VH-VL binders against dITP/XTP pyrophosphatase. Designs and how they scored, part 28

Target 1, 211 residues: dITP/XTP pyrophosphatase, of Hydrogenobaculum sp. (b4u8r9)
Amino acid sequence: MKLMICTSNKKKFEEISSILESLKKDENLDLEFVKPPKEIEVEEYANTFLSNAYLKAKAYYNAFGIPALADDSGLVVEAFSDNLERPGVYSARFYKDSFGSHVLKEEDFKLSKDELNNLKVLRLLEKEENRKAKFVSVVAIVLSNNYGIFGEGELKGHIAKEPFGNFGFGYDPIFIPEGYNTTLANIENKDKISHRRQALEAVFFMLKKML
Short names: E, the ipSAE of ESMFold2; O, the ipSAE of OpenDDE; V2, 0.75 times the mean of E and O plus 0.25 times the DockQ between their complexes.

## First folded at step 19 (VH-VL; framework fv_faricimab_arm2)

Design k05 (from v04 with heavy chain S104H; at its last look DockQ between E and O 0.48; V2 from the best seeds 0.00; counts 0 for: pae O 8.6 > 2)
Fold by OpenDDE, look of step 19:
Structure k05 (fold): chain C 211 residues (1-211), chain A 124 residues (1-124), chain B 108 residues (1-108)
Amino acid sequence: as target 1 above (211 residues)
Amino acid sequence: QVQLVQSGAEVKKPGASVKVSCKASGYTFTDYYMHWVRQAPGQGLEWMGWINPRSGGTDYAQKFQGRVTMTRDTSISTAYMELSRLRSDDTAVYYCARDSPYYHDWEYDAFDIWGQGTMVTVSS
Amino acid sequence: SYVLTQPPSVSVAPGQTARITCGGNNIGRKSVHWYQQKPGQAPVLVVYDDSDRPSGIPERFSGSNSGNTATLTISRVEAGDEADYYCQVWDYDSDHYVFGGGTKLTVL
């Protein structure tokens, strides 16, 4: 059976493929991981990782008629999770997303997107005792019009009081993984604690039961 | 300090092969993709391909398919780029460049760290 | 193949603002990166993902991307900013990283 890895990021494709290949060897499954013939647009993003992953996978399945795998990931801060998980699916553009009474200051506009996102998170958490957070990855596989499976991976941790580290991007400078005393920006070998790997393992576990 | 140090200049005859090395330090070598980019004298930048140091997986620009081989030795955090059947128009400075650690879905990352470059001259 | 078009040269007086454009079909839908290269040196990343700036790069460097044009903006230009600048994208159709032809910025 062919399985499309639906990402336009070749690095992601190679990473996901590599992980799945390693998993496949252990189970002796007949799977071929392929790239989609072309990139297609997904019209609307939903407000959950699962929905977004599913929409992507479904779109590619509908387009090409081949089982499709897609993922969605982001940061979730527990204190912000009353109605919508935040930053969540808006992780990349959190600074532009309205949240409560928060208003961007003029001085914020000179900063990078990552810096803006991080500062917003920190500002919102300034009065919060609960600084628990997690990176989440959801991988969805659409096998047919009627069947889909998904796996989820999480990297638990908490938000630092201030950014630390110069080698990280995104939320890395403000995220401290569980079991560590420093931010992700200062941690090497992130693959071992990768939320994406966990999600892939989880969905593969279900996939092998169906094949 | 994060840095990439490349091997020295090479002079080759047409039809020969050249193998350029790129030693990484200051970070975990296997955590970042490595790209190779060349620049002919007085010309612009040209992407050649990348390697995943962890898996050894590669992807080459179509122009170099069949002539380029990218490898790595994880034990010494070194990436290699071998170009065979050299021609005069292969004369260029060859760069290794680390992929940015920045994660974006559906996007490709920038090259945030570069080697100092290796001049390869192909002449009869 | 996907092509990025840059002006071959841009001149600016010290203290003024330089704008270097990178044209590409629907480039606004791509992530654009910018590199600075001085003579005899390796390229240096100065802007990534259209408008983000690496640590250590002065705030004078900024980027934007929309429609068919990405722009690198260098405010309060200094003599040290004289260099070649390259834009870069990844093209899905060709499955290649693509560089612009480069722009030589001259500080008058």
Scores: ipSAE 0.019, ipTM 0.535, lowest interface PAE 8.6, mean pLDDT 87
Fold by ESMFold2, look of step 19:
Structure k05 (fold): chain C 211 residues (1-211), chain A 124 residues (1-124), chain B 108 residues (1-108)
Amino acid sequence: as target 1 above (211 residues)
Amino acid sequence: QVQLVQSGAEVKKPGASVKVSCKASGYTFTDYYMHWVRQAPGQGLEWMGWINPRSGGTDYAQKFQGRVTMTRDTSISTAYMELSRLRSDDTAVYYCARDSPYYHDWEYDAFDIWGQGTMVTVSS
Amino acid sequence: SYVLTQPPSVSVAPGQTARITCGGNNIGRKSVHWYQQKPGQAPVLVVYDDSDRPSGIPERFSGSNSGNTATLTISRVEAGDEADYYCQVWDYDSDHYVFGGGTKLTVL
């Protein structure tokens, strides 16, 4: 069976295929991971990670007729999340989201996107007791017209009171993983803290039972 | 402080090889892809390839396939680019540049940190 | 292979607005990044993902991307903005990182 890894991000393709090849090792499965023949523009307009992952996988499946894997991920802050996980699917663009926009001022917009996102989270939580948060990754596989499977991974933690550390990207400077006393941006070796790998492991073991 | 520090300038004869180093500091070396970009005197920027420091996997621009080798030593957070069978038109400044990480869906694919550059002169 | 086209030069007076274009087929569907390079120095990322700025880059630098043209806009140009500017994309179909030819900004 061929399985398309549906991402136009070169680094994401390499990571996902490498993890799946590692999981396949010594399993004697008829499974080959392939790059989509062409880039497809997919609007990810849904409000959940699963729905966005599914929309992408389904679009590639419809275009090429090959089982298709896609993912979506983001930060979830418990205090912001009521009827919708927040920042959730809007994690990259949280600074533009209408939720909580009042805490950002005109002068703040000289900052980078990542800095704006972090500042918004910190200001919204300034007086909040509940600082619980997690990174979530969802992987979906469309296997046929009518069905597929999915898996999730989580990296639990909480939001720091202020940014800290030099090792990081995105929300890393403000996210303290469970079991640590410092932010992701101050943790040198992050090999064992991967919510994407968890999601891939979950879906791979389900897929294995079907092969 | 995040920085990339490259090895010093080199003068080479045609047919030789050159190996340029790029030492990373202030961030987790294995979380970010490393690219190599060159610039001939008075010319624009030319992408050469990348290495994934975690896996050691590489991808080279077609122009350099068979002549370039990119490696790394994770114990000292250093990337290397070796260009063989040098010609006079390989005279250029060679840059290493950090790419965004890949472990979050909001990663960027821009080259946000550059080394200072290494001048390689190829002349007889 | 995918081609990015930039004007070879742009001249503006101090305090005015410079606009540097980057043309490419359907470039509006790509993420465009912009680098500033002063003589004898390494490139510096000034705009990424069409319109976002890294830390330390002033608001005077902005970007847009639509259709077949991306534009770097530098408002209230200063003498220190005199540099070469490169646009860059990654092209999925050619599996190649592509730079524009560069634009020399002269502040007169």
Scores: ipSAE 0.410, ipTM 0.787, lowest interface PAE 3.9, mean pLDDT 88
ESMFold2 (binder alone), look of step 19: mean pLDDT 92; pTM 0.943

Design k06 (from v04 with heavy chain D59E; at its last look DockQ between E and O 0.05; V2 from the best seeds 0.00; counts 0 for: pae O 10.4 > 2, placed apart)
Fold by ESMFold2, look of step 19:
Structure k06 (fold): chain C 211 residues (1-211), chain A 124 residues (1-124), chain B 108 residues (1-108)
Amino acid sequence: as target 1 above (211 residues)
Amino acid sequence: QVQLVQSGAEVKKPGASVKVSCKASGYTFTDYYMHWVRQAPGQGLEWMGWINPRSGGTEYAQKFQGRVTMTRDTSISTAYMELSRLRSDDTAVYYCARDSPYYSDWEYDAFDIWGQGTMVTVSS
Amino acid sequence: SYVLTQPPSVSVAPGQTARITCGGNNIGRKSVHWYQQKPGQAPVLVVYDDSDRPSGIPERFSGSNSGNTATLTISRVEAGDEADYYCQVWDYDSDHYVFGGGTKLTVL
């Protein structure tokens, strides 16, 4: 069986397929991870990780007729999350999101996208006692028309008082994972993807039961 | 203090090989892809290929297949590009450039940090 | 192979707005990055992902991308902006990183 890894990011394709190949290494499975023939645009994203992962996987499946894997991930800060996980699906573009937009000022927009996102989170939490947060990853696989599976993973922690570390991307400089006393930006690389690995492990083990 | 520092200028004869080094500092070397880009005198930028420092996996532009080899030594955070069977039209400045981390969900394909460049002159 | 087309040169007076175009088939569906290169120097990223700006790049640098054309806009051009400018994409179908031919910006 061929399984499309539906990402236009070459490096993300390598990471996901590498994890899945490692999981397959122990097993005698007819399973090959492939790159989609062409890039597909998915419009009107939903507001949950699962819905977005499914919509992307479904679009690729509809276009090429091959089982399709897609993911969606982001940061969830407990204090911001009422009816909706926040920043949630808007994690990459949190600086543009209407929620909490008042804490950003025009002069702040000299900063990069990542710095703006981090600054927004920090300012929103300035007077909050609850700094609990997590990274969430959801992986969905569309196996046939109207049928699929999904897996989830989490990396729990809390938001630091200020950015720390010179290494990393996204929210790494302000996220302190459980079991550590420093941010992801100052931690060994393999721990940064544990939530994605969890989600991939879940779908892989479900795939095994279907092959 | 994120930096890429390349080896010094080289003069080579046609048919020889050159190996350019690129030492990374100020970031986790194995988290980011490394690209090589060259620029002939008075000309534009030309992508040559990339290496994933974690796995050692590579991809080369078709133009350079069979002549280029990209490697790295993770113990000293250094990437290497070797170009063989040099011709006069290989005279160029060779740059290393960092790409986004392999685990990024933000899908950047930009080269945010560049080495200072290494002039390679091929003349008989 | 995927091709990016830039005008060879653009001239503007100080204080005016420079617009440097980058043409490509359906480029509006790609993420476009822009580099500034001054003589004898390495390229410097000035705009990425169509319209985002790295830390330390003045706000007068901006970008847009739609249809078949991406544009780098430099408002209130200064003499120090005189440089070569390159657009760049990654093309999914050919799996190739592509640069435009470059545009020399002259500030008269």
Scores: ipSAE 0.400, ipTM 0.776, lowest interface PAE 4.0, mean pLDDT 88
Fold by OpenDDE, look of step 19:
Structure k06 (fold): chain C 211 residues (1-211), chain A 124 residues (1-124), chain B 108 residues (1-108)
Amino acid sequence: as target 1 above (211 residues)
Amino acid sequence: QVQLVQSGAEVKKPGASVKVSCKASGYTFTDYYMHWVRQAPGQGLEWMGWINPRSGGTEYAQKFQGRVTMTRDTSISTAYMELSRLRSDDTAVYYCARDSPYYSDWEYDAFDIWGQGTMVTVSS
Amino acid sequence: SYVLTQPPSVSVAPGQTARITCGGNNIGRKSVHWYQQKPGQAPVLVVYDDSDRPSGIPERFSGSNSGNTATLTISRVEAGDEADYYCQVWDYDSDHYVFGGGTKLTVL
């Protein structure tokens, strides 16, 4: 069976692909992971990771008729909790979110979006004692018009005082997982503890039972 | 070189139909959505809709629902936009435009490649 | 319907910096794209995703987007920069691509 990995984020794709290949080998499943023929427009205006993951997967399934896997993930900082978890579903574009808005200067555009997101989080937490945070990932697989499965993963930790490490992506440089003294960006084989792996394992477990 | 080449100018009577073609070259035609945008003389840009060249799926702006038909011929990498029941206010330059592959995070893409435009004049 | 508001015209002297604004409700939460259109020509993408620049577009072109205003900035303006500029977003409420009214940039 073919399964489309539906992400336009290169780093995320690599991570998902790597994990899936590992899981495939471990479980001895007959799966072929493919990239979608085209990146399509997907509306991600839902307020939950699950809804966004589903919408994405469903859109790709509808477009190409191939089982589609999509991931929606983000950082949730406890101190930012007000009715909507932040950065949450806005993790990728948190730097321009109205929550704790910061006027971007010209020099800021020399930074990557990831760096801008990280700096915003750090800026907002500068006077905050509660630095607890967690990564959340939801993976949805749409297998048919009437059937889908999903898995969820979570990695608890806290936000560092400053970025550390050059590996990984997203908020990895500022997130210290529980049980560690360094950021995800400095942890080798982070896939073992990642929220995304947990979600993928969960959904894969379900998929295995169906195949 | 990636390019979109559109058909020539059209002059039509009110009530008639016009079909504009857009031939793609330099890239895989079916890997990118094709949009249609028009511009009345001296006016701004107006989005009409898109077609998925692979599946043939379409989505039209509400304004043109029931009057516009977007199609494609994959064998010749050509997209078509047909507008029926033409009226004088349909006089415009019509553009085909390809989605940009640059954007990520599943936001709607920019239009990175444009055809040269097709002038459609509707007059009695 | 979602509306993007641009000033009808902006004038700058050569060598100066031009700033073209695009106003929209919470536009900072959207991805804004910018197009340059010279007379008799098709639009050309000059900035996408708020601040990213396509290959071949000079570094003089930059973009920002925050709050209710997106801005196209053209530094060291040249005579060749005289054109109409359009901002664009996707509006999920109406499920439409929306263009601004356009801004005519005049180089004095």
Scores: ipSAE 0.007, ipTM 0.520, lowest interface PAE 10.4, mean pLDDT 87
ESMFold2 (binder alone), look of step 19: mean pLDDT 92; pTM 0.945

## First folded at step 20 (VH-VL; framework fv_faricimab_arm2)

Design m01 (from k03 with heavy chain D31E; at its last look DockQ between E and O 0.02; V2 from the best seeds 0.00; counts 0 for: pae O 8.6 > 2, placed apart)
Fold by OpenDDE, look of step 20:
Structure m01 (fold): chain C 211 residues (1-211), chain A 124 residues (1-124), chain B 108 residues (1-108)
Amino acid sequence: as target 1 above (211 residues)
Amino acid sequence: QVQLVQSGAEVKKPGASVKVSCKASGYTFTEYYMEWVRQAPGQGLEWMGWINPRSGGTDYAQKFQGRVTMTRDTSISTAYMELSRLRSDDTAVYYCARDSPYYSDWEYDAFDIWGQGTMVTVSS
Amino acid sequence: SYVLTQPPSVSVAPGQTARITCGGNNIGRKSVHWYQQKPGQAPVLVVYDDSDRPSGIPERFSGSNSGNTATLTISRVEAGDEADYYCQVWDYDSDHYVFGGGTKLTVL
């Protein structure tokens, strides 16, 4: 069976593909991971990771008729409760989010988007005792018009007082995973504890039962 | 298919106003910022401002503050750009463009869909 | 105001690689987008977020961004690639989208 890995992000594709190939090898499944024949526009304005992942997977399935896998991931900070989880689905553009917008000033915007996102999180937590956070990943696989499966992974941790490390991207410099004393940006082999891996393993386990 | 269709060419006298329309189709109009860009003949692209079709909120380039008004009619998925007190150097092709994220991570803020452009000529 | 600097023109023979630069102060920290514009047509997004391609854009188009220079690379240039190319960034200091002056790519 062919399974489309539906992401326009090359880094994500590589990561997802690598993990899936590893899982495939371990389970000796007859799966072929492929790129979609072409990229399609998908509107991802849902307020949950699952909804976004599903929308993407569904769109690609509808377009090509091949089982489709999609991922949606983000950071959730426990102290940021405002109807929706934050940064949550807004993780990549958290610096533009109306929530807590007052903490960023004009002079801050000389920074990169990742730096701005990190800065905003840090400033919002400056007076907060609760620094608990988690990375969340949801992977959805659409197998037919009316059937899909999904897996979820979480990496629990907390937000550091300041950014550390040079590896990785996004919120890695400010996130300290449970069981560690350093940020993800200082951990070389973070794939083993990756929330995305967990999600993929979960959904892969379900998929295996169906094959 | 996703597309933006703009109103036809305009010829105006100095001091007059022009209102260009941009009709969106193939996507949820209120979910994307609408940008306006103009291009004088033989010149480069110049950003004018954006509107949030959901809220009606706008932000204009400083150069056009006080002369430009961006509005929308959500019932017909149409954005409008009105430029007043026209002068000869306002002669240009005016474009609407969707500010749309392709990325699942919402890092994308380029103008991915453009209208066909509206030529506005200001002459005495 | 933030300024993006592009060469006015670049010439390349068919089959060769064209490189169009976009200079800006610390542009490597910004997301750079590139547009292609052919005569009488609207701009078309060809690269976004430094190096990503929209659907339908050939793999021949690629982008990079570091330091003070972003670069649009067009490999195996075709006659149909002859156009004006514009780089773009968002400037948070002025809250403006800023375009480069454009580069005319001529295919010899």
Scores: ipSAE 0.013, ipTM 0.528, lowest interface PAE 8.6, mean pLDDT 90
Fold by ESMFold2, look of step 20:
Structure m01 (fold): chain C 211 residues (1-211), chain A 124 residues (1-124), chain B 108 residues (1-108)
Amino acid sequence: as target 1 above (211 residues)
Amino acid sequence: QVQLVQSGAEVKKPGASVKVSCKASGYTFTEYYMEWVRQAPGQGLEWMGWINPRSGGTDYAQKFQGRVTMTRDTSISTAYMELSRLRSDDTAVYYCARDSPYYSDWEYDAFDIWGQGTMVTVSS
Amino acid sequence: SYVLTQPPSVSVAPGQTARITCGGNNIGRKSVHWYQQKPGQAPVLVVYDDSDRPSGIPERFSGSNSGNTATLTISRVEAGDEADYYCQVWDYDSDHYVFGGGTKLTVL
């Protein structure tokens, strides 16, 4: 069985493929991980990680007729979240989301988008005692027209008072994983605590039982 | 203080090989991909390939496949690019550049930090 | 074999706005990055992901991308902005990063 890993990002394809090949190691499975024949545009307009992952996987399945794997992920801060996880599916563009937009000032927009996202989170939590947060990853596999499976992973933690670490991308500089005393941006060898790996493990072992 | 510091200029004869080093400091070397780009005198930028410092995995531009080898030594946070069977049109400044973290939840591929460049001159 | 096309040069008076274009088939569906290179120096990232700025880049640098054209816009141009500017994308089909040919910005 061929399984498309539906990402146009070369590095993300390498990461997901390496995790899945590691899980497959020494297994007698008829399972091959492949790059989609071509990149397609996917409208990801749903409000949950699962729906967005499914929409992407479904679009690729519809285009090529091959079982398709896709993911969606983001940061969830407990204090911002009610019936909608926040920043949630808007994690990459939180700085321009209307929720909490008042904490950003015109002079702040000299910063990069990652710095703006982090600054927005920090300012919204300035007077909050509840700093609990998690990274969430959802992986969906579409196996046929109306059938699929999914797996979830999460990395629990809390939001730091200020950024720390050597990395300039994402929320990692402000996220302290449960059981650690430093931000994710300063932790080496993250594979064993990866919410993406956890989601991939869940879906792989479900898929294994179907094969 | 994130920086990439490259080895010094090299003068080579046609048919030789050159190995350029790129030492990273101020960040976790294994968390970011390393890109290699060259620029011939008076010309534009030309992508050569990348290495994943964590895994050692590589991918090379088709033009350089079979002549380029990218490696790294994680114990000294250093990436290497070796170009073999040099010819006069390989005369260029060779840059290393840092790319996005491998674990990022966002899909982007920006070269945000560049080494100072290494001039390689190939002359008969 | 994806090709990015830039004008070889753009001239602008100090205080005016410079616009540097980067043409490519369906480039609006790609993430475009822009680099500034001054003589004898390494490139510096000034805009990424079409319109975002790295830390330390003035807000007068901005970007847009739609259809077949991405544009780097430099408002209130200063003499220090005189440089070569390169656009860049990842091309899925060729499996390559592609740079434009570069545009020399001259501040008159």
Scores: ipSAE 0.420, ipTM 0.782, lowest interface PAE 3.4, mean pLDDT 87
ESMFold2 (binder alone), look of step 20: mean pLDDT 92; pTM 0.942

